VHH binders against Jacalin-related lectin 10 (JAL10). Designs and how they scored, part 17

Target 1, 292 residues: Jacalin-related lectin 10 (JAL10), of Arabidopsis thaliana (Mouse-ear cress) (q8gwi7)
Amino acid sequence: QKLDAIGGKGGKQWDDGADHDNVAKVYIRGGLEGIQYIKFDYVKDGKTIDASIHGVSGSGFTQTFEIDYQNSEYIVSVDGYYDKSGTMQALEFKTNLKTSEVIGYPKGTTKFSLGGVNGKMVIGFHGSAGKVLNSIGAYLTTAPPTKSQLVGGLTGGEPWDDGSNYDGVKKISVTYISTLIRSINVDYEKDGQVVTRYHGMKNGDTEEFVIDYPNEYLISVEGTYNILPDDNVLVIRSLIFKTSKGRISPTYGFVSGTKFVLESQGNAIVGFYGRDGGAFDAIGVYFSPIPS
Below, E stands for the ipSAE of ESMFold2; O stands for the ipSAE of OpenDDE; V2 stands for 0.75 times the mean of E and O plus 0.25 times the DockQ between their complexes.

## First folded at step 7 (VHH; framework vhh_8h63_2)

Design x4 (at its last look DockQ between E and O 0.51; V2 from the best seeds 0.00; counts 0 for: pae E 5.6 > 2)
Fold by OpenDDE, look of step 7:
Structure x4 (fold): chain B 292 residues (1-292), chain A 121 residues (1-121)
Amino acid sequence: as target 1 above (292 residues)
Amino acid sequence: ELQLVESGGGLVQAGGSLTVSCAASGFTVSSNYMGWSRQAPGKERELVAYIYSGGSTEYADTVKGRFTISRDNAKNTLYLQMNSLKPEDTAMYYCAKEPRYSSGWTYFDYWGQGTQVTVSG
């Protein structure tokens, strides 16, 4: 997705393209007369690549903004300030994790926002520049999956992680006993094939919750966690699943203790992680934007 | 032979109280994990109360504060005191024994024929 450039009409057109996986670093040269140049380091195939400077290097200051792309950080939006002449005076970058300082001098300027589309990340920029940066636009793509918090017993059992490299969830098989969750078996869809992952103990009653992927998505995992009194261990006690079609699974296990909800508006669950031992100790999920 | 015999069920008005009992034979109630489950018409069976061998008790959120599970060791009997009963508490109530293996917990392996509790609105 290409977003039109915002700002003035001056300068020469530049375009870094959209063939990147992420943005790793932003370089801005600013001065009293405006942003002099902008430069980006992009990420492609796990490596950083340098782009050209857009603008000119003059007297002023250099400010950098680093994106931890290796930790799933990405630019969500860019706020800008341009003056009546159409010169960029200041820029501010927002990632999914943090916000940069306002870089430049936004006095007497018009503010704009570039990006900020739900479920999207910036992977490239375009615009115009001459002696100063005149305009800036962006290329967007679907944002990568986001890891939820881990809920339940955070130190018990052994950790496991299916990752987020799946297209969706097709089926969840829950094994439970009278007092707690024992295991979760998940059938994932990946490139038209089913991948099954098993976690936890298999002893107990097993029930299946089928999801009509790709017409339906798992969007929510709810449940409770509580201490087993005699063993003094914190474990998942109950689970409920919800889909994009409004279907709600039965309640699996024993509703007891602290309630939790793992849900992200506009996103589907595409992976699970957690901890298990004799019982299912903890659960977390990966969220990914639902395809439009 | 293991046996569980539930009793004490009946018709009670909303807001009322009722105690159901479970007489066990063939094993010691106080040495085992015991629970009460219920099944309403058209619904799945659900565990409502649980007593650990150590004496700790646990309750489903739907009955917490209203129900009390207890046992009489001398009588080898399990009890469920139900207060502030609601129509939604109407169900067949089952007493259950849960085995415990050295490697962890297991589901209930034995229960009685149940006792019917009906709460009128």
Scores: ipSAE 0.061, ipTM 0.578, lowest interface PAE 2.4, mean pLDDT 90
Fold by ESMFold2, look of step 7:
Parts: structure tokens; C-alpha cells; sequence
Structure x4 (fold): chain B 292 residues (1-292), chain A 121 residues (1-121)
């Protein structure tokens, strides 16, 4: 998705394109006459891409802003400040993890925000520049899913991982006995098809929790884990699910031990991973932004 | 053939005490997970007390401190001592045999026929 450039009308058009995985670093040279140039280092297939300087040098200072792209940091928005002459006077970059300092002199200017679209990240920039930066626009793409921490018994059972390449969760079936969870069965939607993944043992009581995807999203997995005293093994003892419409499942299993909550504001659960064996040892999830 | 037979239910005043028991046959209670569940009218069945084969116990929050699960190995019998009874404890009480985690291969869950406990007043 291409966001039109915002700012003044002067300068020559420039366009770094959208064929990048992320932004690695921003270079900005400011001065009394405004932002004199901007340069972006991009990432593609694990390699940095040396893009062009946009603008010219003059008196002033150069500042840099690094994005920790290897640890899932990305730019979500840019605040810009331009004056009546069409000169960009200040910029401020925001990532999912931090905000840059305001670079330049924003007093007496018109402020705008570029980006800030839920679930999107900036992968490219375009704009106009001559002796100064006049305008700036952006290319957005869908931010990647994120992985929760794993909760429960971290050494028992065998690992499994459904991945995050599903559109959403349509149904969860939980099999349990009086003291613990035995298995889960997850119906995912992928490209209009139901994909079913099963983890654990089938003996026990089975209950279904149906989600009205895509009108409703799974947003929370909560429960407890504890040692089974006779077996000295740490396992998931109970589960409860919550949806975007405020629905809450019954509590499956038996509440005992340490409570956990796997949820992330503004995100749906789109995948599961965990550990299982004779019991359901551990659980984790993948989050993806809810469409809006 | 496995069999679980509950007894000892009845009518009791609020604040009172009652013991229900469960006679087991076809298996030994001390080598299995055993538990008591209850089902009140219009409610789902809930586990209230549990005893592991090694003797450790766990309780639902709603009964913790008031109920005690125990067993008599010589009689092959499971007990639930219920103290400080409340009207909300009114339910059919079932004993159950549960598969152990370490067995890994048990495929069944056995319940008795239940014994009614009614708390008035």
C-alpha cells in the first residue's frame, strides 16, 4: 500500500520503492533552513541496501536512528512538520518498540502523521527534495505475526508447532480429564479452507469452542499449569478461551497452580505451538493484527 | 467389571456436616486417581476434590477448607467429608476413577450413579 507524500510542493520527486523487507537505519541532516537531506538503509533478504541521499548537504547536523530489524523492530509511523514555504522542518520516527527524538525545529509548522495503520509497517519511502526535504510518503506492508512465550512444562513431552500461516481460528476442541488437559484440536481457516491440527491424546471428555470467523476472532488463551505430584511433571491443567466479541469458553480441565494469560492488545491468535506427550505439557500462540 | 457405588447422601442443615462414600470394585482405589464431582440442577458437572494415587489431594476453590477427600485402602472405599455446608453445595455427588498421567494408555473415565446431597436453610 502506497501512502501519498505529505508536505510542500517543491523539489524533485524521489522514490526508494517498496521492494524491501524492512528499514535498517535513517540518516537525517538538519539545519537552520530545515531538513537538508534524508537517507534510508533498507533490508532485503537479510542484506542491507544502500539507498540514495535525498536532498543536499549544508550547515547543520547529521543524526541517525537505528531500527533493530533483526529483533522484529519496524517503523509504524512518521510525524512530520513543514512550514509555509514547503520546507520540512522536523521529523519524528516511531517504531513498534520506540520513538526517535524530534529531529529538527518543529515550532511554527504544520504537523502531519504518515502511517500508523493498524497491523502495517513501513518498508519504503518516497517524496520530494531539492535543497531541502519538501515532502515524504511511505510504502506499507502487513507486519509479520509474533510468537508468544511458551508456558507450562518446558522440558516434558515433545515439541510441536503449527506455525503462523493461517487466516484465523474457527474452532478449538479440548480433550481433558478431571485433572489435566489431554489434547487440543484446532480448526484453522487458510485460503477459504479448513485446516485441522491435532496435538495430544484422544482419551477424555471433549468439548468444542466454535468461533464465528471471520466475524469473530480468538484473542486470548488463559489457564493454569502445575506439577502432578505423583508424576513430578509440569503440565497444563486448565484452559479458557476468549474472543473479540467478549465470549468466554468454559474452563476446561482443573484450575491448579500458576495462572497464565496469552494475549496481545489488538491482535488475534492465528496459530498454536507447544509440547505434549501423555498429557498436554505446554502451550504458546502466534499473534497477528486484527483486520480493521 | 469395574463398579463405583456412592452412598451417604441426604438432607442436611446449612452449617452442618455430611460424609459421602464410594465403594469400588474391579480395581484398587489406592493405585488410581480418584475424585468427587458434583452437578447442581441447571449447572455443569464440576470436580470438587481429587486424590492422587500417592495420597496428595487437590480441591476446587469453592470447597477448599471445608471438604476433605480420603480413602480407606482396606475397604477399597473413597470418602468425601463435607463441613460447613452451604445451600449452594446442593448437588448430585459422583465419585470417579481417572486415568493416571504416567499410564498414558488408559482410555476410559468411570463414574458412579451418584448420591444426592441437599442443604437447607
Amino acid sequence: as target 1 above (292 residues)
Amino acid sequence: ELQLVESGGGLVQAGGSLTVSCAASGFTVSSNYMGWSRQAPGKERELVAYIYSGGSTEYADTVKGRFTISRDNAKNTLYLQMNSLKPEDTAMYYCAKEPRYSSGWTYFDYWGQGTQVTVSG
Scores: ipSAE 0.095, ipTM 0.563, lowest interface PAE 5.6, mean pLDDT 86
ESMFold2 (binder alone), look of step 7: mean pLDDT 79; pTM 0.793

Design x5 (from u2 with S105Y; at its last look DockQ between E and O 0.59; V2 from the best seeds 0.00; counts 0 for: pae E 3.7 > 2)
Fold by ESMFold2, look of step 7:
Structure x5 (fold): chain B 292 residues (1-292), chain A 119 residues (1-119)
Amino acid sequence: as target 1 above (292 residues)
Amino acid sequence: ELQLVESGGGLVQAGGSLTVSCAASGFTVSSNYMGWSRQAPGKERELVAYIYSGGSTEYADTVKGRFTISRDNAKNTLYLQMNSLKPEDTAMYYCARDYRWGSTYFDYWGQGTQVTVSG
């Protein structure tokens, strides 16, 4: 979880700890002498927590970098640049959504990267500082699941959302009739128990696709969506599921229209959301890193 | 009372054409959802052409552009025109009525007509 501080050996050690859910804001004061101080606002239980300034107040300009933690933004990595004297000269922060400007003057320095571990996010920092920032380290935790785009008919039916708080998918049952999907039934695992969620209508032919969780993960949902001729509404027309063991389900439904693929390298599907009504209008998924 | 009788199957050379027919009794083809499915030995039955009660049609990708489903109200008959036939089209062809909003996939089937594509 704890990444050792990188940089120079000078200054006094500081440690904001790891008891945070996210980082809300970064404050950096730079100057000709290097990074003079750094401060982080953290998130705990949905509320921001102000941490201590690390370094000294002095001449210079404070730059800030905000993390939109309420919309699932988080820091993935930090690039740092320190010189031969052990002074941190520049920093650059990367989130899952954006990259900060390079703060400071990186020329003539040694570059390093802190974090960037697949599926991890930064929740705390530590390091050393005196008159300048000398070194910086980080605390990592497992990043929250990410939400795919919704595909299919985005205005028809009623929305539903199973959420992402499941360990994995154990079984998907698809009910379909001649030319369209009627419903899905998903068996999730949560804390050793099966949790079942059902979406759509029950009339039609039902087929099951069993996943040998946790030895096997659901990694892909593919299919097609198209206008349903008699009703003139855009709906999911076919579905195909793929697993981490290379297994591919039968094609459920009737292939028609625009192909979609919901898949993310290194991730498993841990939740579903979508829209349904008289037909199965739209589908989306939640991704979570496959355990390493 | 309800009956579907397929006919018109046979042996045809690759690249050739064939029309199969389905005569219906006890209901009106033109007011119903209808389809043609096929089943090759050792394979699952698959829907290849479908006609909605309003007249719109849809086709499986494997036959799109080669097959045409149609119906004739006066004869109460469903047709499947098959052009540019391939050996892979060899199968028993079934017509069926779709009880679209019911609990079952196609509620009434014919006995089938064999189509064999050589070479």
Scores: ipSAE 0.261, ipTM 0.684, lowest interface PAE 3.7, mean pLDDT 88
Fold by OpenDDE, look of step 7:
Structure x5 (fold): chain B 292 residues (1-292), chain A 119 residues (1-119)
Amino acid sequence: as target 1 above (292 residues)
Amino acid sequence: ELQLVESGGGLVQAGGSLTVSCAASGFTVSSNYMGWSRQAPGKERELVAYIYSGGSTEYADTVKGRFTISRDNAKNTLYLQMNSLKPEDTAMYYCARDYRWGSTYFDYWGQGTQVTVSG
C-alpha cells in the first residue's frame, strides 16, 4: 500500500521503494531552515540495507532513530510539520513500541500524520527533496504477529512455543480433567496444509473446537487460572475460545480463580505458546491482523 | 458394584438454603476425589464443587462463598450445602467420583437430584 507524500511541492522526487521487510534506522539532518535530508536503513532478508540520503548535507544537527527490528519493532506512523513554503521542519516517528522525539524545529504551519493504519507497518518511504526535505510518503504492509502476555503459572512446567508462522487456527482440542486443563492440541493452517502441535498431558476428556478458516478466525482466548491446593502450583483451570463470527466455545475445565482474556482488536490468533507439566501451567498467543 | 445416589433436592426460594446428599456404595468417599456438578436446561454440565481425597476443597467462581462440599465418613456420604441460592442455581445436581486425579475424569455418576430456586 502506497501512501501519498505529504508536504510541499518543491524538490525532486525520490522513492526508496516497498521491497523491504522493515526499517532499521532513520537519519535526519536538520537545521533552522528545515530538515536538510532524510536517510533510511532498511531491512531485507535479515540484512540491513543502506539507502541514499534524500536532500543535502549542510550545517546543522544529525539525529538518528533506531528501530529494534530484530525484536519485532516497526514504524507505525510518522508525524510531521511543514511550513508555508513547503519545507519540512520536523518529524516524529512512532513505532509499535515507542515514539521518537520530535526531530527538528516544529515551527511548521501544517501538521500531518502519515500512516497509522491499523495492522500495518511502514516498509519504505518516498517523497521529494532539494536543498531541504519537501515531502514524505510511505509504503505499508501487513504488520507481523505480536506476542501476548503469558498468563497462569509462569515458572512451573516446561516452556513451549509454536511460534507465529501460521496462517490461522483450524481446530483446538482441549484435554481436561475435573479441576484443570491438561493439554491443548492445535491444528494450524500453513500454506494450505494442516500442522498439528501438541502440548501437555493427554490423559483426560478431550473436546474439539473447530474454526472455519479462512472464513472464520480465532480471536480470543479466555479462562481462569488458580493454585492447586495440594500441589501448590498455579495452573490453567478453564478455557474459552471466541471466533470472528461471534462463536463461543464451550467452557472447558473448571471455572475457578483469576480470569484472563487474551484478545487484540482487529487481530486473529495465529499461534500459541505456554508452559506445561503435569497440568497446563500457562498460555499465551500470537496475534496477527485479520486479512481484509 | 459402585453406586452413587443423590437426594435432598427440591424447590426453594431465592436466598434460601438446601443441602443435597450423595450416598456412595462400593467405595469409600473419604478415600476418593469427589465432585458436585450441575446441569441447567439448555446449558452445559459444570463442576461446582470438588473435594480432594486429602480433604482440600475447591469451588467454581459462581458458587464460591455460598456452597460447601463436605463428607461424612461414617455414613460414606458426600454433601453439598447450598446457601444464598439464586434462580440461576436451578439445575440437576450430580455427584461423581473422580477415581484418579490427573489421569481420569469422573468415572461414576449418580442419577442426579433436581434443585429449583424460585425468584
Scores: ipSAE 0.810, ipTM 0.949, lowest interface PAE 0.5, mean pLDDT 95
ESMFold2 (binder alone), look of step 7: mean pLDDT 82; pTM 0.821

Design x6 (from u2 with T104V; at its last look DockQ between E and O 0.58; V2 from the best seeds 0.00; counts 0 for: pae E 3.1 > 2)
Fold by OpenDDE, look of step 7:
Structure x6 (fold): chain B 292 residues (1-292), chain A 119 residues (1-119)
Amino acid sequence: as target 1 above (292 residues)
Amino acid sequence: ELQLVESGGGLVQAGGSLTVSCAASGFTVSSNYMGWSRQAPGKERELVAYIYSGGSTEYADTVKGRFTISRDNAKNTLYLQMNSLKPEDTAMYYCARDYRWGSVSFDYWGQGTQVTVSG
């Protein structure tokens, strides 16, 4: 997705393209007369790529903004100011994790925001520049999955992680006994194939919740966790699943203890992680934007 | 043969109290995991109270503080004392033995006793 450049009409057109996986670093040279140049280091196939300077290097200051792309940080939006002449005066970068300082002098007649689309990340920039940066646009792509918090017994059992490298969830099989969840088996869709992952003890009553992927997405996991009285361990006691079509699963297990909801608006659950031992101790999920 | 027989159900006004009983035969209640489940019309069966063989008890959030599960060893009988009853407590109440080891949880059920709470 290409977002139009915002700013003035002056300068020469530049375009770094959209063939990147992320942005690693931003370089800005600013001065009293405006942003003099902008430069980006991009990420492609796990490697950083240096892009060209857009603008000119003059008398001023250089400020950098680093994105921790290795830890799933990405630029979400760029805010800025430009003046009547169409010169960029200041820029501010927002990632999914943090916000940069305002780089430059926040003066001018027009404030703008570039990006800020839910479920999208910036992977490239374009614009115009001459003696100063005149305009800036962006290329967007689907943002990578986000890891939820882990809920339940955080120290018991053994950790497991299916990851987020799936297209969706097709089926969840829940095994439970009277007072707790024993296990979950998840059928994932990946590249047109079904991948099944098993976690927990298999003895107990098993029920299946089928999701009509790709027409339907798992969007929510709810439930309760509580201490087992005899064992004094915190485990998942109940689970409920919800889909993008408004379907709600039966309640699996025993509704007792602390309630939790794992849900992210506009996103689907595409993976699970957790902890299990004699019981299902803890559960977490990976969220990914629902395809439009 | 193992058998469970519930009794004590009936009609009660909201805010009232009722005790249901479950007489067991063929096994010892005090040596087993036992539970009370209920099923309202059009709803799924839900476990509401549970007693461990060691005597620990657990309750569903919906009945916690209002219901008490207990047992009389001499009578080999399981009880559910229900206080502060609400219309939403209206259901068929079942007692069951929980065999916690294996592919099934509750392996023996009673026929149930109807509890109706009028608003």
Scores: ipSAE 0.803, ipTM 0.943, lowest interface PAE 0.5, mean pLDDT 95
Fold by ESMFold2, look of step 7:
Order: structure tokens, then sequence, then C-alpha cells
Structure x6 (fold): chain B 292 residues (1-292), chain A 119 residues (1-119)
């Protein structure tokens, strides 16, 4: 999707295109007479692509803003300020993880926001520039899911990872015995079909929590982790699930130890990863933006 | 021939204390994982106190600081000391042995002893 350039009319059009996976780095030279130039390094197939400078390259200092694309950071929006002459005077970049410095001098200008479309990320830019940057536009694509922290016992058991390539979660089943969680079973939806993934030991008492996907989304997993006394191993001891409709599951397992919450504003859980062995050692999730 | 027999239940005023006991036969309490569960009227059974075979104990948040699980190996008996009792503690209290890695949760249950907290 191509968002029209915003700003003034002057300068010559430039277009970095949309054939990129992400943005790696932004280079900006700002001054009292406006943003002198902008340059973007893009990512394609894991490799950085050097794009052209847009504006004048002259002498001076350049500010940079790095995007940690290898750890799922991406640009969500750009705030900008242009003046009556059509000169871009300031820019500020926002990612899913952080916000850049405001580069330039925004007073006395028209403010705009480029992007900020729920569930989308910027993969390319276009605009117009001459002796200064005049306007800027963007290319958007669907943002990838992001990975939560892993909680629980981080060295016990063996790792597993369902990945994030699912449309949503339809059901969670938890199997437990007394004070010990044995396993989880997750029913995902993928392309209209149920895909089931099971992690842990199969014996015990099983309880299930059904989610009315796609009318309802799983948004939170909470619980506790603690050392299992006789085994001296740190494991998940309890789990609670919450949905977008405000539904809360029963507490599964036995509450003991350190509380955790895995949730992210505006996102649904679309995948799980973790560690298990004889016990259920650790849990983590993948978040994806909830459709608007 | 395994048997668990609870005793010591009764009617007690809110804020009071009560000890319930569970005499075991056919196995040794100290060699096993044991627990106290309760079932309140209209509610599902919940585990409130647990003692590991090594002696470590754990409690549900609703009773922590008020209830104490213990065992007397010489008498082969499990205890639950309940202090600062509240009306919501009213329930049938069951002693149980946990066959921790078996095919079911607790594999032996007593008949229960009723605890009723008034006022």
Amino acid sequence: as target 1 above (292 residues)
Amino acid sequence: ELQLVESGGGLVQAGGSLTVSCAASGFTVSSNYMGWSRQAPGKERELVAYIYSGGSTEYADTVKGRFTISRDNAKNTLYLQMNSLKPEDTAMYYCARDYRWGSVSFDYWGQGTQVTVSG
C-alpha cells in the first residue's frame, strides 16, 4: 500500500520503491533552513540495501536512527512538520519499540503523521526533494508478529516453538496433576483449519478454555513460576488466559511463586513457544496486531 | 488396603481456630505427597494445602498465613491447623494422597470432615 507524499510541492520526485523487507537505518541532516537531506538503508533478504541521498549531500553532520530489524523492530509512523514555503522542517520516527529524537525545528509549521495504520509497517519511502526535503510518503505492508519474553525456568527442559504463522488461537487445554502443570495443547486456526500443537506430558486432569475466534481473540497469558521443591527445578506453576471480550479462564495449576503477565496493548496472541520436559518449564507468546 | 479417615471438623465462630486430622493406614504419610482439599457448597473442590514427601509445604493464597499443614510420622497422621477462620472457609475438608507422577491427580481420598464457620 502506497501513502501519498505529505508536505510541500517543490523539488524533484524520488522513490525508493517497495521491494524491501524492512528499513535498517535513517540518515537525516537538519538545519535552520530545513531538512537538508534524508537517506534510508533498507533490508532485503537479510542484506542491507544502500539507497540514494534525497536532497543535498554537502558538508555537515548527519543524525542517524537505527532500526533493530533483526529483533523485529520496524517503523510504524513518521511525524513531520513543513512550512508555508513547502520545506520539511522537522521529522520524528516511531517504531514498535522506540521513538527517535525530533530532528529539526518544528515551530511555526504544519504537523502531519505518515503511517500509523494499525497492523502495518513501513518498508519504503518516496517524496520530493531539491535543496531541502519537501515531502515524504511511505509504502506499507502487514507487520510481522513479535515475540514476547520467555518466562519460567529458562534452562530446564527442552525448547519448543510453534512459530507465529497462525491466524489465531481457538482453544487452550491445560493438563495438570496436583501442584504440577504437565502440558498445554493449543488449537490454532490456519486458513480455516484447526492445527493442534501439544507440549508436555499427556497424563493428568485436563481443562479447556474455548475462544470464539475470529469474534474473540486471546490477548493475555498470566501465571506464576516457582521452584518445584523436591526436584529443585524452576517451572510454570499456574496459568490464566484472558480474551478480547473480557473473559478470564479459571486459574489452572497451583499458584506459587513469581507472577508474570504476557500481554501487549492492541495485540492478540497467535503463537506459543516455551520449554518442557517432565514438567512445564517455561512459556512465551507471539503477538500480532488485532484487526481494526 | 488403604484408608484415610478425617476427623476434628465442627462448627466454629468466625475468627476461631480448628485442627482437622487425617489418620492414614496401609501406607506411610511421611513417604508420600499429601494434601488437604476442600469443597464449599456449590463450588468445585480446591487444593488448599500440600506437603511434599521431603517436608516442604505450599498453600493456596486464600489460606496462606492462616492454615498450616503438618504431619506426625509416629502417629501416621496428617494435620491441618486452621486459624482466623472466615465464613468462606466453610467446606467439607478432604485429606488425600498424591501419586504425583501417576495417571490421575490424588489417587486416594478420605470421606471428609465438615467445617462450618458461622458469623
Scores: ipSAE 0.325, ipTM 0.721, lowest interface PAE 3.1, mean pLDDT 88
ESMFold2 (binder alone), look of step 7: mean pLDDT 82; pTM 0.819

## First folded at step 9 (VHH)

Design y1 (from x1 with L2V A14P T19R V20L G35A S37Y E44G T62S K86R M92V Q114L G119S; framework vhh_vobarilizumab_d1; at its last look DockQ between E and O 0.26; V2 from the best seeds 0.00; counts 0 for: pae E 2.3 > 2)
Fold by OpenDDE, look of step 9:
Structure y1 (fold): chain B 292 residues (1-292), chain A 119 residues (1-119)
Amino acid sequence: as target 1 above (292 residues)
Amino acid sequence: EVQLVESGGGLVQPGGSLRLSCAASGFTVSSNYMAWYRQAPGKGRELVAYIYSGGSTEYADSVKGRFTISRDNAKNTLYLQMNSLRPEDTAVYYCAREPRYGSTYFDYWGQGTLVTVSS
């Protein structure tokens, strides 16, 4: 998705393109007369690629903004100011994790916001520049799934990870006993096919929670974790699932201990990861934007 | 013949107390995993309190600090002391035996005893 450039009409057109996976670093040289130049380091196939300077290097100062792309950070939007002459005066970058300082001098008369589309990330920029930066536009793509925190017993059992490369969750089968969760089996949908993943021990009662994908999405996993008194092991004791249609699963297991909620507004759960051994020790999820 | 018989239920005001009993026959309570369950109107059955064969106890968060599960070996009886009762505690309470740890297949249940908490 290409967003039109915002700003003045001056300068020559520049276009870094959209063939990138992320933005790694922003360079901005600001001066009293406006932003002198902007430069981006992009990410492609896990490596950083330098782009050209857009503008000129003058007597201003250079400020940088680093994006931790290796930890799933990405630019969501760019805010800025430009003056009556169409000169970009200041920019502020917002990622999914943090906001930059206002870079430059926010003395422009016109404020703007570029991006800010739910579920999207910036992967490239275009605009115009001459002696100063005149305008800036962006290319957007679908934001990658976000990994939740892992909750429960973090040191026991063995780790597992289904990943996030699924379109949605169609069914969850929970195996549990009176006092704890034994396992979860998840039916994912991927490219129109069902992929099933099994995690934990299948000794106990098993109940299914069916989700009407793609009309319904799993959006929340709640539960409790607590130490088993005799074994001194921290494990998941209960689970509850919620969908985008407001359906709530039965409570599986035993509601005891520390409560947790794995939920991200506007996002669906598209994958699970965790730890298991003799019991279901820990659980985490991957969030992905719900398609509009 | 194995049998579980609950008693002690009734009507009580909020903040009140009740003590439920579960008289067991045909097996030894102290040698088994025992539990108290409850089922409120329109809700599923939930585990309230659990006592391990070794004597360890666990409680649902909703009743922790208010309820106490115990047993009298001489009487072969399981108890649930319920203090600071709330309207949301209203339910039929069941005692159950698990033949071994890790089994959800309770082989024996009591008939249940109704606890109503109302002003």
Scores: ipSAE 0.759, ipTM 0.920, lowest interface PAE 0.5, mean pLDDT 93
Fold by ESMFold2, look of step 9:
Structure y1 (fold): chain B 292 residues (1-292), chain A 119 residues (1-119)
Amino acid sequence: as target 1 above (292 residues)
Amino acid sequence: EVQLVESGGGLVQPGGSLRLSCAASGFTVSSNYMAWYRQAPGKGRELVAYIYSGGSTEYADSVKGRFTISRDNAKNTLYLQMNSLRPEDTAVYYCAREPRYGSTYFDYWGQGTLVTVSS
């Protein structure tokens, strides 16, 4: 998705393109007459790409804003401030994790916002620049799924990972006894088909939680984890699921020990990962933006 | 073969006490995870108390401080001491052997013993 450049009409058009995985770093040089230049380092196939400077140097200083792309940070929006002469006077970058300083001098300007589309990230920029930056536009793409922390026992059992390549969760079946979650069985939807993934053992009581996907999304996994006294191993002891329609499952298992909550505002759970072995030792999830 | 036989149920007034017994055969109680469950009229089955093979115990919130699970290895018998009984404790109480960490066997349940608290 290409967002048209906003700002003044002056200067020479430039276009970094959209063939990037992320933005790594932003370089901005301010000056007495506004933003003098902008430069972006992009990410492609795990490597940074040192792109062209857009504009020219003048009076001022160069500021930088780094994006921690290796830890799933990405730019979601840019606020711009341009004056009546068509000069970009200030910029402010927002990521999914933080907001930059306002770079430049926004007093007496027209403010605009570029991007901020739910579930989208910026992967490229274009605009116009001459002796100053005049306008800026962006290329958007769907933001990647993000991975929660893993909760529970980190040393017992063996790791497993369903990945995040699913459209949503249709059903979760939990098998448990008084002291243990024994297994989960997850029915995912992928391209109109049900894909089932099973983790753990069958011995115990099994209960199902059905989600009316795609009209309803799984948004939260909560529960507890604690040691098993005889084995001195941390395991998941209870689970609760919540949906986008405010539905809450029964508590599966037996509440004991440390509480956890895995949820992310505006996101659905689209995958699970964890550890299992002699029990259901640990759980984590993948989040993806809920479609609008 | 595995067998669990509960006994000691009966009619008791609110505030009273009762001791349930569960005689086990075909396995050693102290080497296993053991539990008491109950099922009230019109309700689902719920955990009451649990004892690990090493002797550690866990209780449902509804009975904490009032009920005590214990065992006697010489008699191969599980016990539930129930104090300060309430009408809502009225239920059939079941003794169970539970699978432990790493176990593939299914749980085994006794026939149950009825406890009625004057309600």
Scores: ipSAE 0.356, ipTM 0.716, lowest interface PAE 2.3, mean pLDDT 89
ESMFold2 (binder alone), look of step 9: mean pLDDT 81; pTM 0.814

